# Miniprotein binders against q9k998, part 8

Target 1, 230 residues: q9k998
Amino acid sequence: MAKEPLIRVLLIEDDPMVQEVNRMFVEKLSGFTIVGTTATGEEGMVKTRELQPDLILLDIFMPKQDGLSFIKQIREQYIDVDIIAVTAANDTKTIKTLLRYGVMDYLVKPFTFERLKAALTQYEEMFRKMQKEAELSQDSLDEMIKQKQAQANMDDLPKGLHAHTLQQVIERLEELDEPKSAEEIGRDVGLARVTVRRYLNYLESVGQVEMDLTYGSIGRPIQTYKLKQG

## First folded at step 2 (miniprotein)

Design F2c2
Fold by ESMFold2-Fast, scan of step 2:
Structure F2c2 (fold): chain B 230 residues (1-230), chain A 83 residues (1-83)
Amino acid sequence: as target 1 above (230 residues)
Amino acid sequence: DKYIEITIKTDDPEKAERIILMLKLAAALLGVKIEVTIEKEGDTYRITIEIRTDDPELAKFIIRALKLAAEELGVEIKVEIKE
């Protein structure tokens, strides 16, 4: 019988109810196992050295020790462990600080099982790819970089724009041999001209699309769009 | 054996985080151990990276990637080989 390595998780959470919910959620996922739980950062440091977990699910707001202080100690002591932060704060300063310390992801309380599952699934994919060194190629590295860029681009979308629709517009633009109007592009992707123009304006604003003026048979100017080259 | 010590200095913590993330990704993908220390000195951050590997091609790859990232982000780096 072949045993597949499970991702070993340490839970650091001072609230007994939250600790139990997090344990249940993680244990519901087949690729993960809880190797320990602790209620304080001090105990968490001891358990991290003892158990050598792959991943720590860390509560940032603990009464005795700030989770940020815990992360600083881990980094200062050269302990090689990945961290997903759990926080009640949605303020920019806390989130930026977590990212500066290189946490893999963060979860804002209260979170759903589906949000935790998404975070752990993304982590598992990264973990598995990194563990398969003999199968890693430049193509795999390029793919991971591309996936990271795609996620960042989706997170940067303005209010009212949807990633799926943006992708449809981009795919259509990639198929064009010549510039086309917003009306033509909209017809091709099944969207109203006004809707597609919003996406084209966004793509132009980020330098991915160039707009040109084309004249019809009776001299009326028409705005046309195509992917920018170079 | 010999190890490579890289020191990066920047006043932008977000640039520092990006470099660290890139190095962690590269180390994990290549199976190389990298030890990172971050210190705040006044208004600047000093990042010290120690790379231990017996594969000189992997060392060259990591150093080249780091230099390219530092150039793109406008941070200064220093590279030293220690024993």
Scores: ipSAE 0.000, ipTM 0.078, lowest interface PAE 23.8, mean pLDDT 69

Design F2d
Fold by ESMFold2-Fast, scan of step 2:
Structure F2d (fold): chain B 230 residues (1-230), chain A 83 residues (1-83)
Amino acid sequence: as target 1 above (230 residues)
Amino acid sequence: DKYIEITIKTDDPTLAEFIISLLKKAAEELGVKIEVTIEKEGDTYRITIEIRTDDPEEAKEIIKLLKYAARALGVEIKVEIKE
């Protein structure tokens, strides 16, 4: 029954009455919530680290530390947060600097509620799209890892041989004090003779096992196997 | 009976409700009592704010807030002193 999570917004604005207007504008929109409000860039930096907002709505004309200095500090410290800037009209240098620092949008004072709504709606669409792309990337990586592991298993062993069964045969061979036949080894590990023989032949082919011929009766040599000790 | 009357007109009922909420909160913060009246005239909402205070600075703060909101919302405001 839960709707998509609210976008968490930090508001940085030095005028208390302007703060209240902007807070109410943002909270009028159903997809957003104000998680904090600060009057200075210094406090804003502290709250950004503490609250980890998704979005900062930033007034760039604040006394002491202006919004441009704040954005520069955020970017230089590699803090991952999106910014929408609020700026005065007719300041082209500021706008160019904002674009260079990768703000999501900018609002020129005085702005209408409809302009703010448009900016936030566009941001919400981008935010949701980025979340879906991240989830798909994780699913794709998980699938690729599974495919690579399956392929590695196929490449490690000849067709029809399985790693788990090979390990059982090797563990039994490690316990032997003397060479044993495929039938004897198969009995010990609960596998049919023909199955064990396939694994023993593979191990011999890769140099891990030695095969000897032993004469158990007149004219009938039997093949016995042991781990290679040289 | 002297008071300051501020009139705001808008076609948008959600903007009207937003302005009223903003004004109530501003008055609460400033400790000033205001009277807000909303009337529907056809397709237009008329919001009338009456401020009765002995402190002109308190009135100025509310007017400043309303002017900021009006500019941001693209609405016109009218300020009059009435008896």
Scores: ipSAE 0.012, ipTM 0.374, lowest interface PAE 9.1, mean pLDDT 71

Design F2e
Fold by ESMFold2-Fast, scan of step 2:
Structure F2e (fold): chain B 230 residues (1-230), chain A 83 residues (1-83)
Amino acid sequence: as target 1 above (230 residues)
Amino acid sequence: DKYIEITIKTDDPEEALKLIEYLKRAAEWLGVKIEVTIEKEGDTYRITIEIRTDDPERALTIIEFLKSLAEKLGVEIKVEIKE
């Protein structure tokens, strides 16, 4: 099954033959992409920071820095990456050590394509589940915010009016000790006069705001607004 | 029965022999049996690799492996399916 996003994989393996076999096996799977390949743990650390892979296929028996030391360094630096170990050893002590370091799985060389596929398929299921749960949590939060907004309004807002902006206008009106014009209120809340006037007209229509008229010349009264008490 | 024949022609066999060594190790890993024949033709060498397997996925994997490493080592190869 094709699923998005692609899982980004870094290969850390010192043997060119094993490196090539691993790359080919991973590339057969539609849900994965190889973002880099390194022959040493030191270079692997640099590429992990640079490329930020989702998953590392890590050879445990590398010269200079073994894979266990690499895992320890990754964890000590709080780098958020998952690891599947590739090892020549199948003894209980080595396997228990890998599990204690929190690897997602381990592959014993020489492994079949079917074994690698099983490990990566299981990892993909976990990865997709985690992404779906994160998305569902955000969607649920977004829905709760929208429900609170709708509940606070207790009525359908006219198209073009937003609840948070309405609240800003109400809060400003609550601070006033005298009636103010739409221009004055708009200036205080950072809105254009014509925009804030739409909110004031809505509030007047639902009985929350009282409009007063003042005259400075023939036929051009100034409208001022204040909250009705109640 | 069908089989896969891979041909390498080169006047400098060192890189080709290196490629063959990697190929033999990969074939052992994948459980694929291969036969390698090396012949001298004038100023060049002809290396013929025969792959016989009932598993087409393993055959494709070994061919992809060979093509990738041949490119890295600068070795030209020719791949044919023969009966």
Scores: ipSAE 0.093, ipTM 0.572, lowest interface PAE 5.3, mean pLDDT 76

Design F3a
Fold by ESMFold2-Fast, scan of step 2:
Formats: sequence, C-alpha cells, structure tokens
Structure F3a (fold): chain B 230 residues (1-230), chain A 83 residues (1-83)
Amino acid sequence: as target 1 above (230 residues)
Amino acid sequence: DKKIYILITTDDPEEALKKIEELKRKAEELGVKIVVTIEKEGDTYRIIIVIYTDDPEKALEEIQRLKEEAEKLGVEILVEIKE
C-alpha cells in the first residue's frame, strides 16, 4: 500500500487554449502531475534544467523555434528526458523525423482526451516496466559483487537510461571487430543515433568505452566507439 | 469592421476545443481575424471568441452550423454582433 511516485510532466505549448486543455487532460489522470508550463522553447529549456521532468509534452509548431529544434538542442546537450510530441502535421516525413529523434509518442491536433489518455497510459506502462527492469538488473549486480567479494553498492542509471537498452548496446560493442560510429551502432540495435549516443557517453564517463576520432575523406572527424580492451 | 462575440460555457473542454479549432480554420478562409480567451468559472469553462470581419453574413452561416453541432454535444453558445 505504498504511494507510487507521480510522473512529472512539463508542458511546452504556445497556444493558451491548447495549453489549458492539455493541463486539464493530464490533471484528470491519477499517475501524472504537471510540474510546469511554458509558452516558448527557450523558457522550456530553462524549466527542463530546473525541474528535471520525466516527460515533456511538446508542441512542434511554435513561433521562432519549432519543437524539432528544441528536441535537437535537448539531445545535443545530453539532457535525459522523454518527449511526447504534439503536432498539427499528419504527414509521413514529419512523423518519421519525430520517431527518429526518439520521441515516445505523438499526438495530432486536435486530439481527444481519450487519445491523450491512451498515449499517457501506454507511456506509464513503459515507465513502470523500465523501473522494474532496472531493479532486477541491480539485484543481479549485487549478487555478482557478493560472489567476487567486491563492494556492494546500489548505483542508479541516469534519468532516461534503461538497464536492458544499456545491455543491448554493450552486447553490440562486444561484437565489434573495429570501432564504430554512434549512427552505425544505433542502426544495428534499432535505436536513434541521439539515443544510442547518450548510452555511449554514459559508458565513456564510467570508463567502459573508449572514444576515438577518425578522419573521413574531406576532413570532418567522426567519433567512433569501442569497449576498453575489446 | 464588424466584431462577432461568441461566448461558450461548457464542462467538456475537449469538444469545445475541437469546434473552436474548426471555427478558426473557417475564419481564416473568410480572411478574418479571431481571438480566443478561456476562463474557469466554478466547475465550468467560459470561452470568449472575438471574430473581426467585414462579411458578417458569411461568418454567421458558419457560426450557426457550429452552434447546431455544439448543441448536440451539450455546449451552450451565445452570439452577439457589435460594430
């Protein structure tokens, strides 16, 4: 009978009417809480850093800086947050681009409460499943540490990184006979480049992966990755 | 220029938003400007729409259609024309 933690949501939406409707829809759901709202991508970046939300509900078509630019900036700065995109576009190219940027889902305006509820319910199931997988992986690590007489420690992965996905990236790196780019590794494991790059950066930060610069035909260096001694 | 004021009172903002977006699209087709304000009044929502138009007859035809559809959904719409 423990209270479950609420999924913390940041709304980024320039239209006051859509912002209010989205706020009401999210607040109707018991598993979610609105931690902030903003009308611009610039303010959204500031609030994302300050509030560290679990999920951003993001309007793609905002004045000045569109949501695609916002997503690109979030990923370039390695900010760990999940995004559900809100878009007026239903065309295949825009949707494919959003999915390649690793958004969790997308909603086409105007949408019903039932469609938003379905998206958020599916996200909640995934969020809870990933938390359970991380706990199981930690238990396995604890057993290995006990057997090898190492210090038993409970380290959580950074927000947005999941133990199963991390393992898939490590397994792919173990199969490499030469260093590969984040794009090549991502393609092999079915992840967007920006997503796999976050895992590679984490692995490099903890000393498991080595990054090398490789020069292509016309001089721009390409970052390549390999397991340290592997 | 003529101004058309539409007041919507509803406890179902989902359907109201859908109808308002359709109204915005039709207003743009008619070459008119539309401004929307939403206020919470107790357990209901008061939506104020101001349409700026020089062709009120054509605008009224579309508004009447949307009013009829909104009434089927239990949404009350009040319309006033002011210069």
Scores: ipSAE 0.000, ipTM 0.161, lowest interface PAE 18.0, mean pLDDT 68

Design F3b
Fold by ESMFold2-Fast, scan of step 2:
Structure F3b (fold): chain B 230 residues (1-230), chain A 83 residues (1-83)
Amino acid sequence: as target 1 above (230 residues)
Amino acid sequence: DKKIRIFIITDDPEEALKKIEELKRKAEELGVKIRVYIEKEGDTYRILIAIRTDDPEKALEEIQRLKEEAEKLGVEIEVEIKE
């Protein structure tokens, strides 16, 4: 049995104490490793290109640079990375803006190890499920089908999905006149592929979206999505 | 300027850092800047807080309060003042 690879995390945080706390908390979790730590968004952009992390823990309020501007730049450059936001603000405008940018979660400073652990555990569960999709056995496929059927009977969104981001994905799907892949939709709405796929899978599970498999010129199947038409 | 150094050795860094965050908040109210350094040594963590201030008496009052609270919880804090 092969060991699973660690989820590679980049920390972008201007406060040295918060940097060290976040590093220690992340490294207490066996599924994660810190690949870099920077104090500015400018350095963070360089390190993101250099290290290609899976996840960024991003401070939203940094001197000279707004973390929201960092997120915009990452999405504009189509860099496939997930972000968990760290913020001192608890005002509704800032929180709504973060959710519009499709962050995986957000943490309000000061936060406990248990709150960070909950956010990272949620992310790890999704990351591991996506990693095993290409290796699905019949048992795994059956279990996923059962989970999708259970989700279709839920009134509220699953943990880790935000109504704001869901609406953004739906609005983009309404603009499409042909099916598009999760990667294409993610680029259009400024979300990482993994993030947008979570929303598309949810929408498929509740019967609002249909997924089709299209074979490309290289023979690999491509999953494409569109809103159901009645 | 006077330099104030606080050393904390603990196997419970989360609780120690929570207290440091409170000290940092109080220091900001006083216009004092704090720098924090942390390093793991075996099964314990060594935390160094470096403070520069032109009003050391007010900063020391909050540090002493933090030290008293930490001692009640079994955490040792050493304070060092250098000119």
Scores: ipSAE 0.000, ipTM 0.109, lowest interface PAE 24.0, mean pLDDT 67

Design F3c
Fold by ESMFold2-Fast, scan of step 2:
Structure F3c (fold): chain B 230 residues (1-230), chain A 83 residues (1-83)
Amino acid sequence: as target 1 above (230 residues)
Amino acid sequence: DKKIIIAIFTDDPEEALKKIEELKRKAEELGVKIRVTIEKEGDTYRIFILIWTDDPEKALEEIQRLKEEAEKLGVEIYVEIKE
């Protein structure tokens, strides 16, 4: 019944009391865990790289560096993390700037537990949706990639060769314990010697088949074929 | 919102990272959200890029140009749009 994985939160807030209140509020919510707290943007950048949080709860108005500069730095350095901004400002310009930098939400101080809960609950819903869709999409991409790789093998075949026939030849070769001639393999798969030889020559050219010379009772050596490592 | 999923398979992570940087820049120009996941399987790197957008057709046009450029360099990129 425990939620796994927990959303890992980093708090960046210069005021110790606000930091404590925010930690207390986040810890009241199941599904979230505080992985670290810092009092400066510089420390926050270091901890973001070290801890790789899912979400940063970021104070925008900190001494020495505003949080907008921190957000810009995070984005410019390709750090994949979501941010909820905490600000004392309620002016439209600041809010629009925060939204433009792609923050997930913003909280105007002083805020209630219910407002923070609403923001985190909305974020959790989005986070879980993205995780589920990513998992399903990865499975779909894996399947498409398998299909694409199979198709690429077919597309890369020389003119006059067909994938189905190539597979029949390969399957027969996999059953052999000793090298066989094109005529012998052809008889086994129901194909003319000249046809099978074209497929065997292709497989030899791509390194999947080894050709040996076997001397018959009289005359020229006979070309025989077998899978490499098979 | 619809999402665009990009899958990159490569033995050369440096080249893949350059393409990711280019895709990220284009995504930011289009005002979309982006997430990147990198995994290693043996000697091959798997890179998945998730882009969230209300205008997938516009975003796909830029991504398609980047895909064509990557294919010229022998890097396989697969793209899918899902709702």
Scores: ipSAE 0.000, ipTM 0.114, lowest interface PAE 23.0, mean pLDDT 68

Design P1
Fold by ESMFold2-Fast, scan of step 2:
Structure P1 (fold): chain B 230 residues (1-230), chain A 86 residues (1-86)
Amino acid sequence: as target 1 above (230 residues)
Amino acid sequence: DPELREAIWRLARAIYKLLEALEKAKNGDPEAVKELMSQIEELITAIRDLKEQAESGDPEAQKKLERIATLLEFIISLLEKMIQSK
């Protein structure tokens, strides 16, 4: 097995206790190394240029310079570095601003080693993939987007349901001009009636789809499905 | 299991020292203190669950208790060092 290069991390954190805890947590992970630590954003800028880290763990709440201003300056100067933000704030406005500046993740203080490990492990997987593939074709990018979307949706799915199949069923329902039975939808997406019915029942249970019982000419009820409007 | 009992007692001592150190180190922000206390309560609950699993003979739970005890001892050591240097 080939040994991968260590991900080089710069810590920007004004609290010495938090700085030591973060150093300990990062050093505990085999794929990472701390190349420097600073207590201010100004020093952080200097060290970012000098050390050229792969990743910055950045405290948003520092004296003299707001961490958000630091991120803005990094982006405006076209400095190629990834950032994981460390913040005391859990409000949606701050989080949205961090995401708009393209941070890789954010951690809300106080956080556990397990939460930091999860963030860094996810970052490492992305870093390794990007390092091996300098440029992505449109098809490769589309595939990655599909995989991320499927993984996010899988957290809530019952056993036996797959996100890509669920998406196929939803896309077909969006194209329908009238309610259809599970058998009809199944034929349209190339799935057995029993399979597609499991997905339709799930979508009904989470309020995405309405099911009606319709009586045919022979008197047997038929279940039909349609998307609910937002 | 004497080894498991020792690990549990070491963990309890580490938790007590952590709470004592945090109480001494805390400063003025009531929201930060409240959030920290919430995290400590979650840790105590998780440790209680692991203790029950370990007492039922789960070797994986015993290993987790040992890891948590080691981590807490290290955190307490860092907190003591920080307090003494300030």
Scores: ipSAE 0.000, ipTM 0.103, lowest interface PAE 19.8, mean pLDDT 69

Design P1v1
Fold by ESMFold2-Fast, scan of step 2:
Structure P1v1 (fold): chain B 230 residues (1-230), chain A 86 residues (1-86)
Amino acid sequence: as target 1 above (230 residues)
Amino acid sequence: DPELREAIYRLARAILKLLEALEKAKNGDPEAVKELMSQIEELITAIRDLKEQAESGDPEAQKKLERIAYILEWIISLLEKMIQSK
């Protein structure tokens, strides 16, 4: 059976009672797991880098360093983590500041279990939508790669080149122990030099054939061709 | 207020012990059920002590008590839901 990814949560909260309540409530939700708990912003920074959580539940009013300073440091260091702020402040100025720092939500202490559950449920919905979008973009990338491969093989031949003739030239190149000229290859496959050169030039342009210059007489280097390995 | 903080720490520890005892009691073991009952009594005592300490001293203790009471209602609500789910 398929395993579902859990949202990894770091708790940063200096009050041990609030810390345990939040831990119990988060773990009650099937989509979440607590990966760490710290009592200070300084320890929280260390654990954020170490554990790389998806989400931080962050107390704004901690001793020594407040949560606003923590958020500012996270953003200044370009650390990719989502934050839900836990604050005692119910004033518009503080809330606006939190929103400007790009927190996902904020909870005003004391908050109800239902409010915490609602915030985490909304975050989970966003997380799942982002995962689906990432999967879709990866599928799109995979399709583009497959399309490029198909075009290189059969679908995007220049006007006047035919797949059966291209295959004959490739088969002859596969039999060669050393690089050969267009004239030599053409003779072997029953094509005029100028005709086989068109196919060789195409194969070189798509990276399947390597051309080298050999000097057999003064002023007229001879072009030789071989299949690239790799 | 070191006495209040100590009371909060005792409450947190009592909650953790209660949850551990509840997991053991799920198996229907009579000894585990007895342990669960003991932990519930410890939790009740810790809550009572915390409330008494928060009520003493000064007018600001009243505001702290109201906040603590609200958090305790959460904890009690969680425990009730866990017990009912059994």
Scores: ipSAE 0.000, ipTM 0.213, lowest interface PAE 11.0, mean pLDDT 70

Design P1v2
Fold by ESMFold2-Fast, scan of step 2:
Structure P1v2 (fold): chain B 230 residues (1-230), chain A 86 residues (1-86)
Amino acid sequence: as target 1 above (230 residues)
Amino acid sequence: DPELREAILRLARAIFKLIEALEKAKNGDPEAVKELMSQIEELITAIRDLKEQAESGDPEAQKKLERIALMLELIIAILEKMIQSK
């Protein structure tokens, strides 16, 4: 089985105590790993490009208000990363702006561990769902390829005949010095007389095999088959 | 303020080191038990420092103590889970 990938988190937070607490809380949740921490938006941009995290836990209200400008820069540069915003603001304008920037969630300081856990757990469920959908899409493509190959092979032969078995019969016919009966050919290739006869009848119908009649001891002619050459 | 912030950071660091020391002690290393005891002493000192800052009348100290209490709840849950692991 393939190992489940960890969600790689970059923490951008200027308060060292909050950094340490959030680091501990995130790492306690199975499925997440902290790949870096920075104290400024400027450093955060550098680390985002360097580490390519899946998720950024971003403090909006840092000195010089780097958080909002950071999100704007991420969006303008089309960097593919999800953001959960941490803000001291509870005003409608700030929340509305964060939602317009497409953040995955937001946490208002002071927040409880249960709220942070809920946000990260919800994000993990979404991340895994999207990953499963992508894997399902790839599996569907693989199945389509198999289906097309099987369909093309079926189009080559009448119902009830298979390419592998047909090839075995042809290979045996190529080895023969003289015409043989369906029973003899079947014994040589490990197939029942009735089964071999179906393939021989098909090969005769498409002009690849010639059927001859030979007199037997029971007074009725025996059918023998030979690969058509020429 | 800066002094209260430093007291809180000292507490956070002490708690983190305690968790690491306990994980080592769980492995049966007798030297790790001594390390664990040392980290417990550091944690007690950090808690005392924070209490003294709160008692000095800093109005923000109570809010920070509430946050630290939440962090301690998480630490206790982590330690309980580690103890239950064989």
Scores: ipSAE 0.000, ipTM 0.193, lowest interface PAE 14.0, mean pLDDT 70

